# VH-VL binders against Crossover junction endodeoxyribonuclease Hjc (hjc), part 8

Target 1, 126 residues: Crossover junction endodeoxyribonuclease Hjc (hjc), of Archaeoglobus fulgidus (o28314)
Amino acid sequence: KGTRFERDLLVELWKAGFAAIRVAGSGVSPFPCPDIVAGNGRTYLAIEVKMRKELPLYLSADEVEQLVTFARGFGAEAYVALKLPRKKWRFFPVQMLERTEKNFKIDESVYPLGLEIAEVAGKFFQ
Key: E = the ipSAE of ESMFold2; O = the ipSAE of OpenDDE; V2 = 0.75 times the mean of E and O plus 0.25 times the DockQ between their complexes.

## First folded at step 1 (VH-VL)

Design z3 (framework fv_felzartamab)
Fold by ESMFold2-Fast, scan of step 1:
Structure z3 (fold): chain C 126 residues (1-126), chain A 123 residues (1-123), chain B 107 residues (1-107)
Amino acid sequence: as target 1 above (126 residues)
Amino acid sequence: QVQLVESGGGLVQPGGSLRLSCAASGFTFSSYAMNWVRQAPGKGLEWVSGISGSGDSTYYADSVKGRFTISRDNSKNTLYLQMNSLRAEDTAVYYCARDWGYSYDLRGYFDYWGQGTLVTVSS
Amino acid sequence: DIELTQPPSVSVAPGQTARISCSGDNIGSKSVYWYQQKPGQAPVLVIYDDSDRPSGIPERFSGSNSGNTATLTISGTQAEDEADYYCQVWDSSSDVVFGGGTKLTVL
């Protein structure tokens, strides 16, 4: 399942200077909740974690709206973290996603625009 | 203590086959990705192949695709490299290396290496 | 796919600073790893994630990575640091890529 991938992402987030926690029971909560929340004292993230073998990745409009709703209420930025085989984790602000009729997507045109974890942490400006 | 011990190297004719083994100890083998890296005599390091902790994902350098097969037996803490259709340019010391990768994928860097086993492809 | 270029050799006097470069197109966007290899021995990881040291590696080893060049710096170089040094990245198009290696001589 996805829990091992989420644990691996937690390690990468901690290495990048974030305190991060996996949201247990995110799939059964009656309220919107992301897979991971992270913060470094300056930047706070609500993260939906996705692993796919190939592009495109589709996210439902409801899934994106719930992520945004949680992030806004929490004071965090909303991100999708995507892992493809042989690639590093890429972080996509929800604003970067392409809107389709019923879904949002990350395809070959969007994927290269994804941020490295150091960029999300603001490490380049420390 | 982490230990990686390679075996199975030797002299083989061009076109022949050889299977290398790497016996791992001192860590939870299935939690780490593993790699084979080779070094021709007097030359630099060249990555050959990698395998995720679960064994579900495998990766190969272009120079060995279709000829070499990486596999692992997590119940025996052993990594394998089956080498077929060997060529003179495959002559090298073959190192087993632990990847700081996880069950599902490689991280692509190596924190522990075995001492290597020499493969010589010659007539 | 990315190619990593290292100088074939670098010479320093004992106690001086050695700098070994690793050049590659947009290497600053990748994580760089450095290995030390002494004659007849397996490589040893000395720097990971551009600038971090594994436990047991002396503080005199440091790394940086920006733009098109990553650098391994050895301050106050000791005779025992004489070895071959390899940089390495994980590039999604080529998987694992090593530099050609640099022989460090301490005169």
Scores: ipSAE 0.005, ipTM 0.545, lowest interface PAE 15.1, mean pLDDT 85

Design z4 (framework fv_felzartamab)
Fold by ESMFold2-Fast, scan of step 1:
Structure z4 (fold): chain C 126 residues (1-126), chain A 123 residues (1-123), chain B 107 residues (1-107)
Amino acid sequence: as target 1 above (126 residues)
Amino acid sequence: QVQLVESGGGLVQPGGSLRLSCAASGFTFSSYAMNWVRQAPGKGLEWVSGISGSGDSTYYADSVKGRFTISRDNSKNTLYLQMNSLRAEDTAVYYCARVTDLWFGELSYFDYWGQGTLVTVSS
Amino acid sequence: DIELTQPPSVSVAPGQTARISCSGDNIGSKSVYWYQQKPGQAPVLVIYDDSDRPSGIPERFSGSNSGNTATLTISGTQAEDEADYYCQVWDSSSDVVFGGGTKLTVL
């Protein structure tokens, strides 16, 4: 059932007009590597995928730095995509994350600011 | 706003052919997999065939494999079912249904259905 | 393909809880979907992913799925709930299997 969420996100990206690929063997490469890379010919995304039963979500500084490093090198925008039970995927640009002494987090104050995929695709007001 | 309208049903003799159409409106047709589900008079639902959003992948129930062909024209927002070598047991109301996924598969479910079109195979 | 077995009929009095079973080998490892069909009408999705309810479906509808049996539960059953109910699974990524259907009578 966890694998279903991976496919759900890919499907949502393709429906929104992005071509998207899942990075196989994430975590085994010594190089910075996101979970998903997506593009629509105009906008390119490097996405770290998270699924949690409840908030807050914590991300290590190393994890965020790896995502940002890849995104800059690739020419993509860095996002965290978060799935909570019975909620739609929400997309968080990394600059939206709350900083702590060592980590980054998405808590109940940040979560409502997350974007839906249509907003990320830039289709509003077209 | 989402609408699916089937057409092309009718009376046909055993061994004959018929082509069903499903006109879709109110959504981006190419972003959704589509399927055909049939129901014989007084009987239950039986899945017939499915097709991915792009049309590149097609799937068939064993009972119709080799006789029926599913296809779609995304430029016309229309789904088709070509039925050949029809048999009496193919008599049913044929429903067009949208799948919630771009890919036809276990990720998804049938969220919108048309009203159905009756196919009667009889001599 | 997996075979899904439903009781052909279930009867309840108005206000009582109706339970419709859908039995299949290891069905708990699959996602189950439930459809309601009234005479002369197309089916309507009432439950997806075992227990989730689409917008517009009354909260009295709920679902569960474990082991060899999935169950659709209708609490405080109303006359308008009279219909045929079908369970459905994907046996593989490409095969759609429906149960035989259950006629719910509210009298």
Scores: ipSAE 0.000, ipTM 0.549, lowest interface PAE 14.7, mean pLDDT 85

Design z5 (framework fv_felzartamab)
Fold by ESMFold2-Fast, scan of step 1:
Structure z5 (fold): chain C 126 residues (1-126), chain A 123 residues (1-123), chain B 107 residues (1-107)
Amino acid sequence: as target 1 above (126 residues)
Amino acid sequence: QVQLVESGGGLVQPGGSLRLSCAASGFTFSSYAMNWVRQAPGKGLEWVSGISGSGDSTYYADSVKGRFTISRDNSKNTLYLQMNSLRAEDTAVYYCAKGGRYFDWLSEPFDYWGQGTLVTVSS
Amino acid sequence: DIELTQPPSVSVAPGQTARISCSGDNIGSKSVYWYQQKPGQAPVLVIYDDSDRPSGIPERFSGSNSGNTATLTISGTQAEDEADYYCQVWDSSSDVVFGGGTKLTVL
């Protein structure tokens, strides 16, 4: 379930130097809400969390639009964090997503382009 | 058919050095992380060290940091463990174990193991 | 830093169900792997990703993982299942953690 993977991701974000929180009630609120918000003093993230057993991952246009709307208002970068079994978390800026007629997707061609958590942290001197 | 064959174990005195080898076959060696796991007589499994497929990243258990060095030669399909400043507590059967294929070893099971090589540290 | 606790021994009669626990703080958020080690042999992977079986592992082996406890279940236990069983997780500090092991005796 999502709660389990979201907690795992929170731990990894904190270890990477981010302060991060889960957004309670994100599925009930009429306002745009990401699953996680994180910041480290220089980089701020609005994160939609996804876990799948296999590719492709589809995201509705509404999901992406809500994520982008929140991120712009908050001053954060919009990311999708994807966990596949036995793989590290991969971070996808929404600009990296492949657009279809009505959806966005991460498939085998996009997945290898995803960022590691250290790359997203934008650490000075790495 | 994957095969892992360890060698180089033996009797060594405290403070001595020993180099273990693991010969791999049946898979694309350079594409997989490799690990050393040890087991003291009558005791449980203890992870010792891991190395990425390229050899660029290495990881060590706190008990061996600064004394052991993991390395690999992808042209020979061989994994190594250089053990220095050996202690009685290092006495164990040392297993070579195959790790993950994509990205790194952090989230993959040890799907194949060698039969192990015995290292005895005794005066 | 996580510690994995297993009972040191479990005994079952042939044909009965064996359950081996692996306890750790928030282990349900991690992927758990289980290894079987028979006397004089190398360990063999029997469960990965909490509940999946590798090819060649009998259907009687199953796993679960929730909260603070992961469990390896062997239904209709056979004499050849007598072995030591180890659970394992990956720590985010790049450390591999094994449980202390459980000796399964089939009497």
Scores: ipSAE 0.000, ipTM 0.542, lowest interface PAE 14.9, mean pLDDT 85

Design z6 (framework fv_felzartamab)
Fold by ESMFold2-Fast, scan of step 1:
Structure z6 (fold): chain C 126 residues (1-126), chain A 123 residues (1-123), chain B 107 residues (1-107)
Amino acid sequence: as target 1 above (126 residues)
Amino acid sequence: QVQLVESGGGLVQPGGSLRLSCAASGFTFSDYYMNWVRQAPGKGLEWVSGISYSGSYTYYADSVKGRFTISRDNSKNTLYLQMNSLRAEDTAVYYCARESYDDWYGDYAFDIWGQGTLVTVSS
Amino acid sequence: DIELTQPPSVSVAPGQTARISCSGDKLGDKYVYWYQQKPGQAPVLVIYQDSKRPSGIPERFSGSNSGNTATLTISGTQAEDEADYYCQAWDSSTAYVFGGGTKLTVL
């Protein structure tokens, strides 16, 4: 029952060397929880998943606070993964988001700074 | 009664310009990505250009980049394709097509098409 | 960009099953869409997201997509199904790509 893009994101994470799971009930839980948690033995991620038709993307202060609270407690880095039509997933550490009066946002100035999944995974030598 | 109606096609000389229009009715035009797809006589379909809901993002096939400009006027429910520096290989029927994109349910490709308008580049 | 390869023609007798293939590198990792085009008419979407039918499209149309090949299947083919069929996919380089088309002849 998820979107095709959320399923695609899980596949991309696994292909990049992460073990990843979707957090069931994230939308109905009273406790802070991200949409996805992922780890590759070196990097651990708490991911809020957003799919939007176009920029800007707004995230409420509450959404960002919940994501950060979970990430801190879990020992993970907090990221927003954003999918726009016809674009690859981009990963935004929470620190990269622009603060507005009511919300945080990713607009045309922030979007190009987003990381590709390989950058989030880091490089390893065999 | 969802409908797309193209107009503006015709005969034009190489190097000339032409502007195509696509009038939309029966749906909320501003909720949809719109696309132009062409078909040369006796040939297959070729995607030409696409435009986002607001018109802020535009996409072009490499064959038309720098020569064609897609635009839209949501207040008039109309899609446009400005074609400049036309070449013989641009001769085709040009179709307007609606593309659904839903954040939570995924993509519907080109679910509604217009009847097409013929562009002939010749002298 | 991915190139989508279709056979140029397929022929079937009325009532027989027609199968039209669309091949591309890792196509099973993408959604595939199918369009029917009759002479002098605009294309009509017959299958979206690999296997789903729009309202109004007969049950005899079905689709699948796995590995490198997507297939449009028309069971109990009718005379009115004679048309050109095009597959389409979105490529990660931000382009929509169509296959070359398959002419279905119902004799």
Scores: ipSAE 0.008, ipTM 0.606, lowest interface PAE 8.0, mean pLDDT 86

Design z7 (framework fv_felzartamab)
Fold by ESMFold2-Fast, scan of step 1:
Structure z7 (fold): chain C 126 residues (1-126), chain A 124 residues (1-124), chain B 107 residues (1-107)
Amino acid sequence: as target 1 above (126 residues)
Amino acid sequence: QVQLVESGGGLVQPGGSLRLSCAASGFTFSDYYMNWVRQAPGKGLEWVSGISYSGSYTYYADSVKGRFTISRDNSKNTLYLQMNSLRAEDTAVYYCARDTYYYDESGYDAFDIWGQGTLVTVSS
Amino acid sequence: DIELTQPPSVSVAPGQTARISCSGDKLGDKYVYWYQQKPGQAPVLVIYQDSKRPSGIPERFSGSNSGNTATLTISGTQAEDEADYYCQAWDSSTAYVFGGGTKLTVL
């Protein structure tokens, strides 16, 4: 089920005007790497992909640090893309995440602030 | 059957040391953050310490920092609390609690399972 | 640093609604959890993430959290609900913190 939604996310990114690639072996690489890298000639994204049944979503401090480290080195903006059942993908810049002592989270107060793909692309919805 | 059983409580002199244990069963112990919570006789609950899945990250209440050490042995499904430089105000029932707050596949995002506690009395 | 304040006691007649408050600075921006403790027993989780009930907790238990105050509400209170109730939240400066507890008397 995860693979299908990740493929659908790539298709949606391309339809929104981004060139995007899924990073193979991102989970076992010794170096920081995101799940997806995307660019449209103006905006460049390093994306950590999450699919969850319900909120809250927790991200370890380590995985957020790895995402930010890659994004800075690459010249990209760091985002978490979250898919909940029967909802569209929402994009969260890392700065939007609620920081806790043990982790970061997206809860019911943060989720509505998430951006749609068209907003990340900087285009009007058509 | 998910269960936590504390042991190691007893009477100890001020300035002494004591080690508490919490034996876990009925779940994959290494998947959960674990906590110690205490309650002085007739008083309220006070969070004491927490530890990550691997034991690499530990957290302490200001009142015990530098005196207490939390640890775990995932091969034995056991949580520990080493208590040094004990004071009269450390007298309490100490509870072991399972923490779902950091658990990626959810759960209640709370202290969902508690042991029955072990009494520590610090007195001369 | 957040400090959670609860009334020390609340009394209610059987069948009436009991409300237990938990107050802290900007508490509505945090998740609040509620635990029930009966004499000689370990605490039991009754509400998590402000308003959700664990499996096995009766429908009469509900929660809310806004502004500076979280509230545990027990509708149609029964004799077996007599217990101490504790709220809990996490704060970056103090880690986990519990309220002082409220003794609910049903008579």
Scores: ipSAE 0.006, ipTM 0.540, lowest interface PAE 14.1, mean pLDDT 85

Design z8 (framework fv_felzartamab)
Fold by ESMFold2-Fast, scan of step 1:
Parts: sequence; structure tokens; C-alpha cells
Structure z8 (fold): chain C 126 residues (1-126), chain A 122 residues (1-122), chain B 107 residues (1-107)
Amino acid sequence: as target 1 above (126 residues)
Amino acid sequence: QVQLVESGGGLVQPGGSLRLSCAASGFTFSDYYMNWVRQAPGKGLEWVSGISYSGSYTYYADSVKGRFTISRDNSKNTLYLQMNSLRAEDTAVYYCARGLDWYGEYDAFDIWGQGTLVTVSS
Amino acid sequence: DIELTQPPSVSVAPGQTARISCSGDKLGDKYVYWYQQKPGQAPVLVIYQDSKRPSGIPERFSGSNSGNTATLTISGTQAEDEADYYCQAWDSSTAYVFGGGTKLTVL
């Protein structure tokens, strides 16, 4: 069970042509687990879901490491999906995150570079 | 065996251009941030430029902004540094160095090439 | 912009403890890395993330970082430890920055 916004994100992923599932118990597993895994037969995603009232969004190095570890092992691309009030979901490949002294962030300069679901659906494994 | 091999250094006149290459082997190149670090004769280390896993981020020292361009070709396991408008102050040994891994486990420059000398002189 | 300050030289007798400092504004809030460089050679990582030692680096090397100062400590210093040592940190305004380097002499 997630929040309504997490369920809405699953619906939007399915409408974009992805089969998607929320990972139950991701917060209690000792192994790396994303919040959502999605695939459309060509593109596979490991998604960390974040909802914030305002920027910046900070992610710990450990949190990013866990997400990327799962994604690479699974053969998926690692993304952070961010929902701000009255905005559409934006997808940020981990490489787009701004690095800080010990963490990663999405701030006002990075946020506009985020991808919409339709853009993500067009990506393929290289 | 993990290694980095630089090439492309040489003698160039002020205002000229050079392109450095760094060939990576023995590891998954696309899992690492890559960096260029230089060292002028008898001087200390100076970080020059860095590039993220897929090239989505590039970073530059203020001394080279607008003149140098870092790029990478993950299909060829090769890092590049395009150096334009070269000055005498750019004379240095240029090292490529492996940085932050995709897993966030290694944030240190743990593997270095042997360097390539760039001399800017008339 | 952050600037990392190191003493230009440190001298120790064989078997004594060498301490090399690296100072910068609020450096304890950042991760510090240490590199050893011998003449004509590329640098070698000896300490990462303030205090962690890579495989193959002797136990006599240790690091600490608090307040404004990070310290590289070499216990029972040996002749082979004679080299230049550089500290390094990431700062969001400058990206990576290196200290000026410290020449360690073992006499």
C-alpha cells in the first residue's frame, strides 16, 4: 500500500505502455529495492518515488547507491520520479542529479531538465 | 587488469589546440565518473574537469571554462579532453583518473593513468 | 570557494609518527581524500572518505577529519613513505579541490 500519488504514478506508467509494479516491503528488505519496477519489453526502469512540497530534494549517497545497485543487476535504468504540488511527475535519470559534498540533489536548476513519462517510454537499452 | 592510458600530449604554440584521449580497460567504463587532473612542472595537483557516467554532467575548473571540453565515448571506453586557446599556464602533465562509481561506493580517484605531457610554448 | 591549506613540508625520523594537516572552512562537513605521489609517478590513493584505507595500503596510514582540519597520520614512518602528499575534497561551488601538497622527508 502506497499513497494515492504512488498509485496514480502506476496508472500513468501503464497508460504509457509500461507494465509496472510497486515493490512491497522495499523499506524493510536488507537488499537493494526500488519503489517501482517497470518495463515495456524494450525499456526497463527501477524507480525511486519522491513527493515533496518544495525543492530542493536531497538523496543520500547510500540511497542512490541502493537504487543503482538494483538497476544495474536487473538490467534497468535508474530513475527518481518526483511529484511537486500541482505539477506533473518528472523523471530524473540518476546521472542528472546534482552532486553535493556528501549527497545528491534536485534543485531549481535541475528540476526543469526532468523528463515526462512519454519521453522515458522512448528510451531503449544500449 | 584495471588501467588508464593517456595519449595526445605534445608541444603546441599559444592559442593552439590539442585533444587528449584516455583509454580505459579492465572495468565497466560506463559505471564511473571520469576526471582530468593536471600538474605543472614542480607544482601541485589541479583538478581540471569531470564527466558523469553517460556525459549528462560536465564540470570544469574556472581556469579552463570556455576553453576546454570534456567528453566520453562509452562504446569505445575512451575519455577525451579538447583543449582550445591554450596558454603557457596550461603547460602540465595531464592525468585521467577514475572517480565516483555508479554504485556510489567509490568517490575517490582510485585509478590514475601515467599522464601525458602538454607543453605550450613558442 | 573553499581553499585547502597544507604545510609545505614535514620532516620525521624513521619510526616516528608523521602528521600532515589539511585545513579548510568547515572541512569536517565534507569527505577528504589523501594521495601519495613519488617523483615521476602518478598519485596513489592512500585514504578515502576521511578515514578509510584502500586494499594494499599499510595499516600505519590513518586519517581523521573534524571541524576545519583533516589529518593524515603515518605511524612508524618508513623511508619508503617519503613522498608528496595531497588532500582533496568536493565542494559544490568549485567541484574537486586539492591542497597545495606537503613534502614528507624521512631523515
Scores: ipSAE 0.007, ipTM 0.560, lowest interface PAE 13.6, mean pLDDT 86

Design z9 (framework fv_felzartamab)
Fold by ESMFold2-Fast, scan of step 1:
Structure z9 (fold): chain C 126 residues (1-126), chain A 127 residues (1-127), chain B 107 residues (1-107)
Amino acid sequence: as target 1 above (126 residues)
Amino acid sequence: QVQLVESGGGLVQPGGSLRLSCAASGFTFSDYYMNWVRQAPGKGLEWVSGISYSGSYTYYADSVKGRFTISRDNSKNTLYLQMNSLRAEDTAVYYCARDVTYEYDESGKYTYAFDYWGQGTLVTVSS
Amino acid sequence: DIELTQPPSVSVAPGQTARISCSGDKLGDKYVYWYQQKPGQAPVLVIYQDSKRPSGIPERFSGSNSGNTATLTISGTQAEDEADYYCQAWDSSTAYVFGGGTKLTVL
């Protein structure tokens, strides 16, 4: 797992006004855990973090199930945060992901729809 | 109150074209896959076409590939089906259906359910 | 390349249990959905993810799915349950497929 990129994203979330924590895995725990949990008093996020050199990005059924299950129980919105080389982080609500029979994906047509961190934080709305 | 209202059906000659619309209200349209399902008179349900949240991915039944085009306008909460080269066997009531995604279980089972349907619009292809 | 097969008709007396089957290759590896359709009306989802009921659907409706066969079970069948029932599954090669439908007669 790319813990460096999780730390970098956590710093960017704090700069954008979120309180955020990186979730350390407990190994063989049966409980679902996202990579990052964040909140700013208005918006609460459960985030699965991905770094890829190129598209498409695929997420397994298990990854998405864990993310959505945690988000619902916590009262948070489920997001995938994706970093491509020379691009800013983009946030994808799970509803935006393209679905296959057992997987989700982000490819060239979905990628431009991703939100920047300021948009997720609501900086453009107030 | 979730509502789906189809329009655009009617009588058309073989080889003709018709465009169906489905106006959605009462929910965040851009969060859902949408589908068209048809039913010929006295026959069963047949899935026709589906479209992803963004409109980037479209799916078609083999019977309509190359003739029908599904699209959506999320700013207008509207789903479309452009039907070209119509045949007598395309005669059916066409339903618009909302596609709700459920969580995966540990076995990896995953699929879509059509939790809300419109009342349908009749397309008749006849001489 | 999955095809779903349903019996064309099932008849039960009021209060009896109706069982409607839906068969397809390795169908137990997929989720199955069931829809009820009354004459002149749009279909209504009665079972999702093999065995779960949407809010508002009577508890007499239940479902199962294993191996190659999914089953819709209606216990204590009522006159208002008379309708056509369709199973549905999604497959990556064919997208959505419906069964041919089963006409349930309550006589």
Scores: ipSAE 0.005, ipTM 0.525, lowest interface PAE 14.1, mean pLDDT 83

## First folded at step 4 (VH-VL; framework fv_felzartamab)

Design a1 (from z11 with heavy chain G99E; at its last look DockQ between E and O 0.73; V2 from the best seeds 0.00; counts 0 for: pae E 5.1 > 2)
Fold by ESMFold2, look of step 4:
Structure a1 (fold): chain C 126 residues (1-126), chain A 124 residues (1-124), chain B 107 residues (1-107)
Amino acid sequence: as target 1 above (126 residues)
Amino acid sequence: QVQLVESGGGLVQPGGSLRLSCAASGFTFSSYWMNWVRQAPGKGLEWVSGISSDSSYIYYADSVKGRFTISRDNSKNTLYLQMNSLRAEDTAVYYCAREPSYYEYDTSGYLDYWGQGTLVTVSS
Amino acid sequence: DIELTQPPSVSVAPGQTARISCSGDNIGDYYVYWYQQKPGQAPVLVIYYDSDRPSGIPERFSGSNSGNTATLTISGTQAEDEADYYCQSYDSSLSYVFGGGTKLTVL
C-alpha cells in the first residue's frame, strides 16, 4: 500500500509542472534516498512521502538526517509530503518539523503551516 | 458495462423498517467503496452512508445514525441499507453509488457511477 | 456541520459562459466534485479533484477551487447542459456533503 500514495503524488507533481520520479527501493537502499525527486527547471525537491489516518506524524531522526544528507548532495530542498484523509497533499520543509526527544513530528500546531503544491512550485511556474 | 440496480423500496408506515439492496455488475465490486445517497421528491441530493471495500470503515450522516445500517456482501456483489425507525422525512429516492478506492481509509472522494434509484415512501 | 452554498439558479444564453459557485469555509483545503442531474435521471460526475474531467465529459466543462469558493464553469453553453448541478465535498467530520443544487437554464 505504501507505493500507491507515492504514485498518486507523482501525478499531482506532474500536474503542478514538475518532472518527478519515484526512487525505486528507497526504503531498503543502503544509501540515503528520498521517496521522490522532482524538479521544474528552477526548484528541485527531495521528498519523503507520508500518509496517515490522523496526526501526529512522527519521523525518526535517522530518516530526517538521511533526507537532508541526500538533498544537500543533490542540490535539492528537503521536504516531507503528508497526506491526511480527504485533505490535499501538504509539504513541509524539514526546518518546519517539530522536535521531540530525539525525533521529529508534525502535529496540529505544525500541520496548518504546510505548503500547498502550488506554493512549493512557485506562482510563476504554474 | 458498470451497472448498479437498487431494489427494496416501497411504502412503509412511520416507525417501520425496510432493507434496500443494490446489485452490482460489470466491475470488481470488492475493490470499491460504496455509498447511499438520497433525494426527496423535488429536492437536492443528501449523502446517507458509505462503506469501505472490506467493510472496515463505515460512515453515516447524522440524520440516520442509530437508525440505518449499511453493509455489503462481496461474495454476492451486493450493497445493503437496513433502515429502521423510519420517519416521514426519510421519504426519498435512494441511490447507490460507486466510489473508486485506493487506500483502506482514504479514497478518491467522488461517486463515479450511480444506480437508477429506488423510491422509499414513509407515510401513514 | 459545514454547509456548501450554491445559488438556486443560473440562467445563460446558448453559447455564453455559465458559472456556478459552491461556497464553504476553507473549501479550498479539500477537493470539490461536481455532478449534473437531468430531470428523471441519476446524477452524472462531470468534474472531480476540483478541475479534472472524466472521459466523455466535454472540454467546455471546467472547474476551480480556492479559498472559500469552488466554481463550475461551462463555456459555450449548449441546450443539453440545462440541468441541476451539485457540488460535493466534506464536512468537518470528513463525511460527504452536497451543496443545495443549482438549476441551470439555457435560454
Scores: ipSAE 0.205, ipTM 0.750, lowest interface PAE 5.1, mean pLDDT 88
Fold by OpenDDE, look of step 4:
Structure a1 (fold): chain C 126 residues (1-126), chain A 124 residues (1-124), chain B 107 residues (1-107)
Amino acid sequence: as target 1 above (126 residues)
Amino acid sequence: QVQLVESGGGLVQPGGSLRLSCAASGFTFSSYWMNWVRQAPGKGLEWVSGISSDSSYIYYADSVKGRFTISRDNSKNTLYLQMNSLRAEDTAVYYCAREPSYYEYDTSGYLDYWGQGTLVTVSS
Amino acid sequence: DIELTQPPSVSVAPGQTARISCSGDNIGDYYVYWYQQKPGQAPVLVIYYDSDRPSGIPERFSGSNSGNTATLTISGTQAEDEADYYCQSYDSSLSYVFGGGTKLTVL
């Protein structure tokens, strides 16, 4: 199920000029590991892929920390990619996530601030 | 080859009822969402109703809610539209159209194959 | 609900580029689809997912969608491209929305 969404996102990333790969075994590795790693020679992304029927999306502090750890070590920007029904993929820098008592979230107020893939691709030129 | 053939259209008085059918062939009908789209004479396209592959999700345009009922019989590869309390503004060519599925709770959103339509005329 | 606005008509000379706009608030957040309809015929999908072409659709057809406007572009327009064109999308309530349609005339 998750694989299907990740494969869809890969297609979108390649269309946007990124070389992107799925990371096999994400979640079972002893090391921090995103779902997808992508780069276009200028911008590099470490992506956690999320799919929900509706908002809000909750993320554990642990998985965000792992994503950030990997991104920092790799030299990539840490993103959450969220797919909602009938919506395009939207990308959220981890800094944009709203902190809760124990977790992070993307709710109705944060979702509109998410970036389109083209915006992510063009950040290098801004 | 994908084929969609609408039937059941005709002349009906205001307040009357009609039942449209759409016979599908050339593809696995039960794997696709199906939709009805209508077009009044000389006017644009208007989405009427949609139904998921297993009928677990059903949607209607506000203009037809409470009056129209969409359904399907996957064993017969047929889509239906029961139209009650018909009004003059319901006069249109009614198309059935196929919508590819995307995810379990998501769809492609586009209609890749259309029938040739069946004309419904509501007039006194 | 989102409302999609199209110009009622667009005219181009053969070989020129035709552009048909489809405007709506935050339309860029959604995928946009385009349909071609010739007189007495059913609509035909010509663009899906903003810019993808179904098999059999000429390469001169292209699409884009960002911000508040989606655009159907027909480069090197031919006489056979004369038709009505409709943009389509959906809203957060999963309702389908069509634009009013644009009549493309090839002069």
Scores: ipSAE 0.340, ipTM 0.813, lowest interface PAE 2.0, mean pLDDT 92
ESMFold2 (binder alone), look of step 4: mean pLDDT 92; pTM 0.944

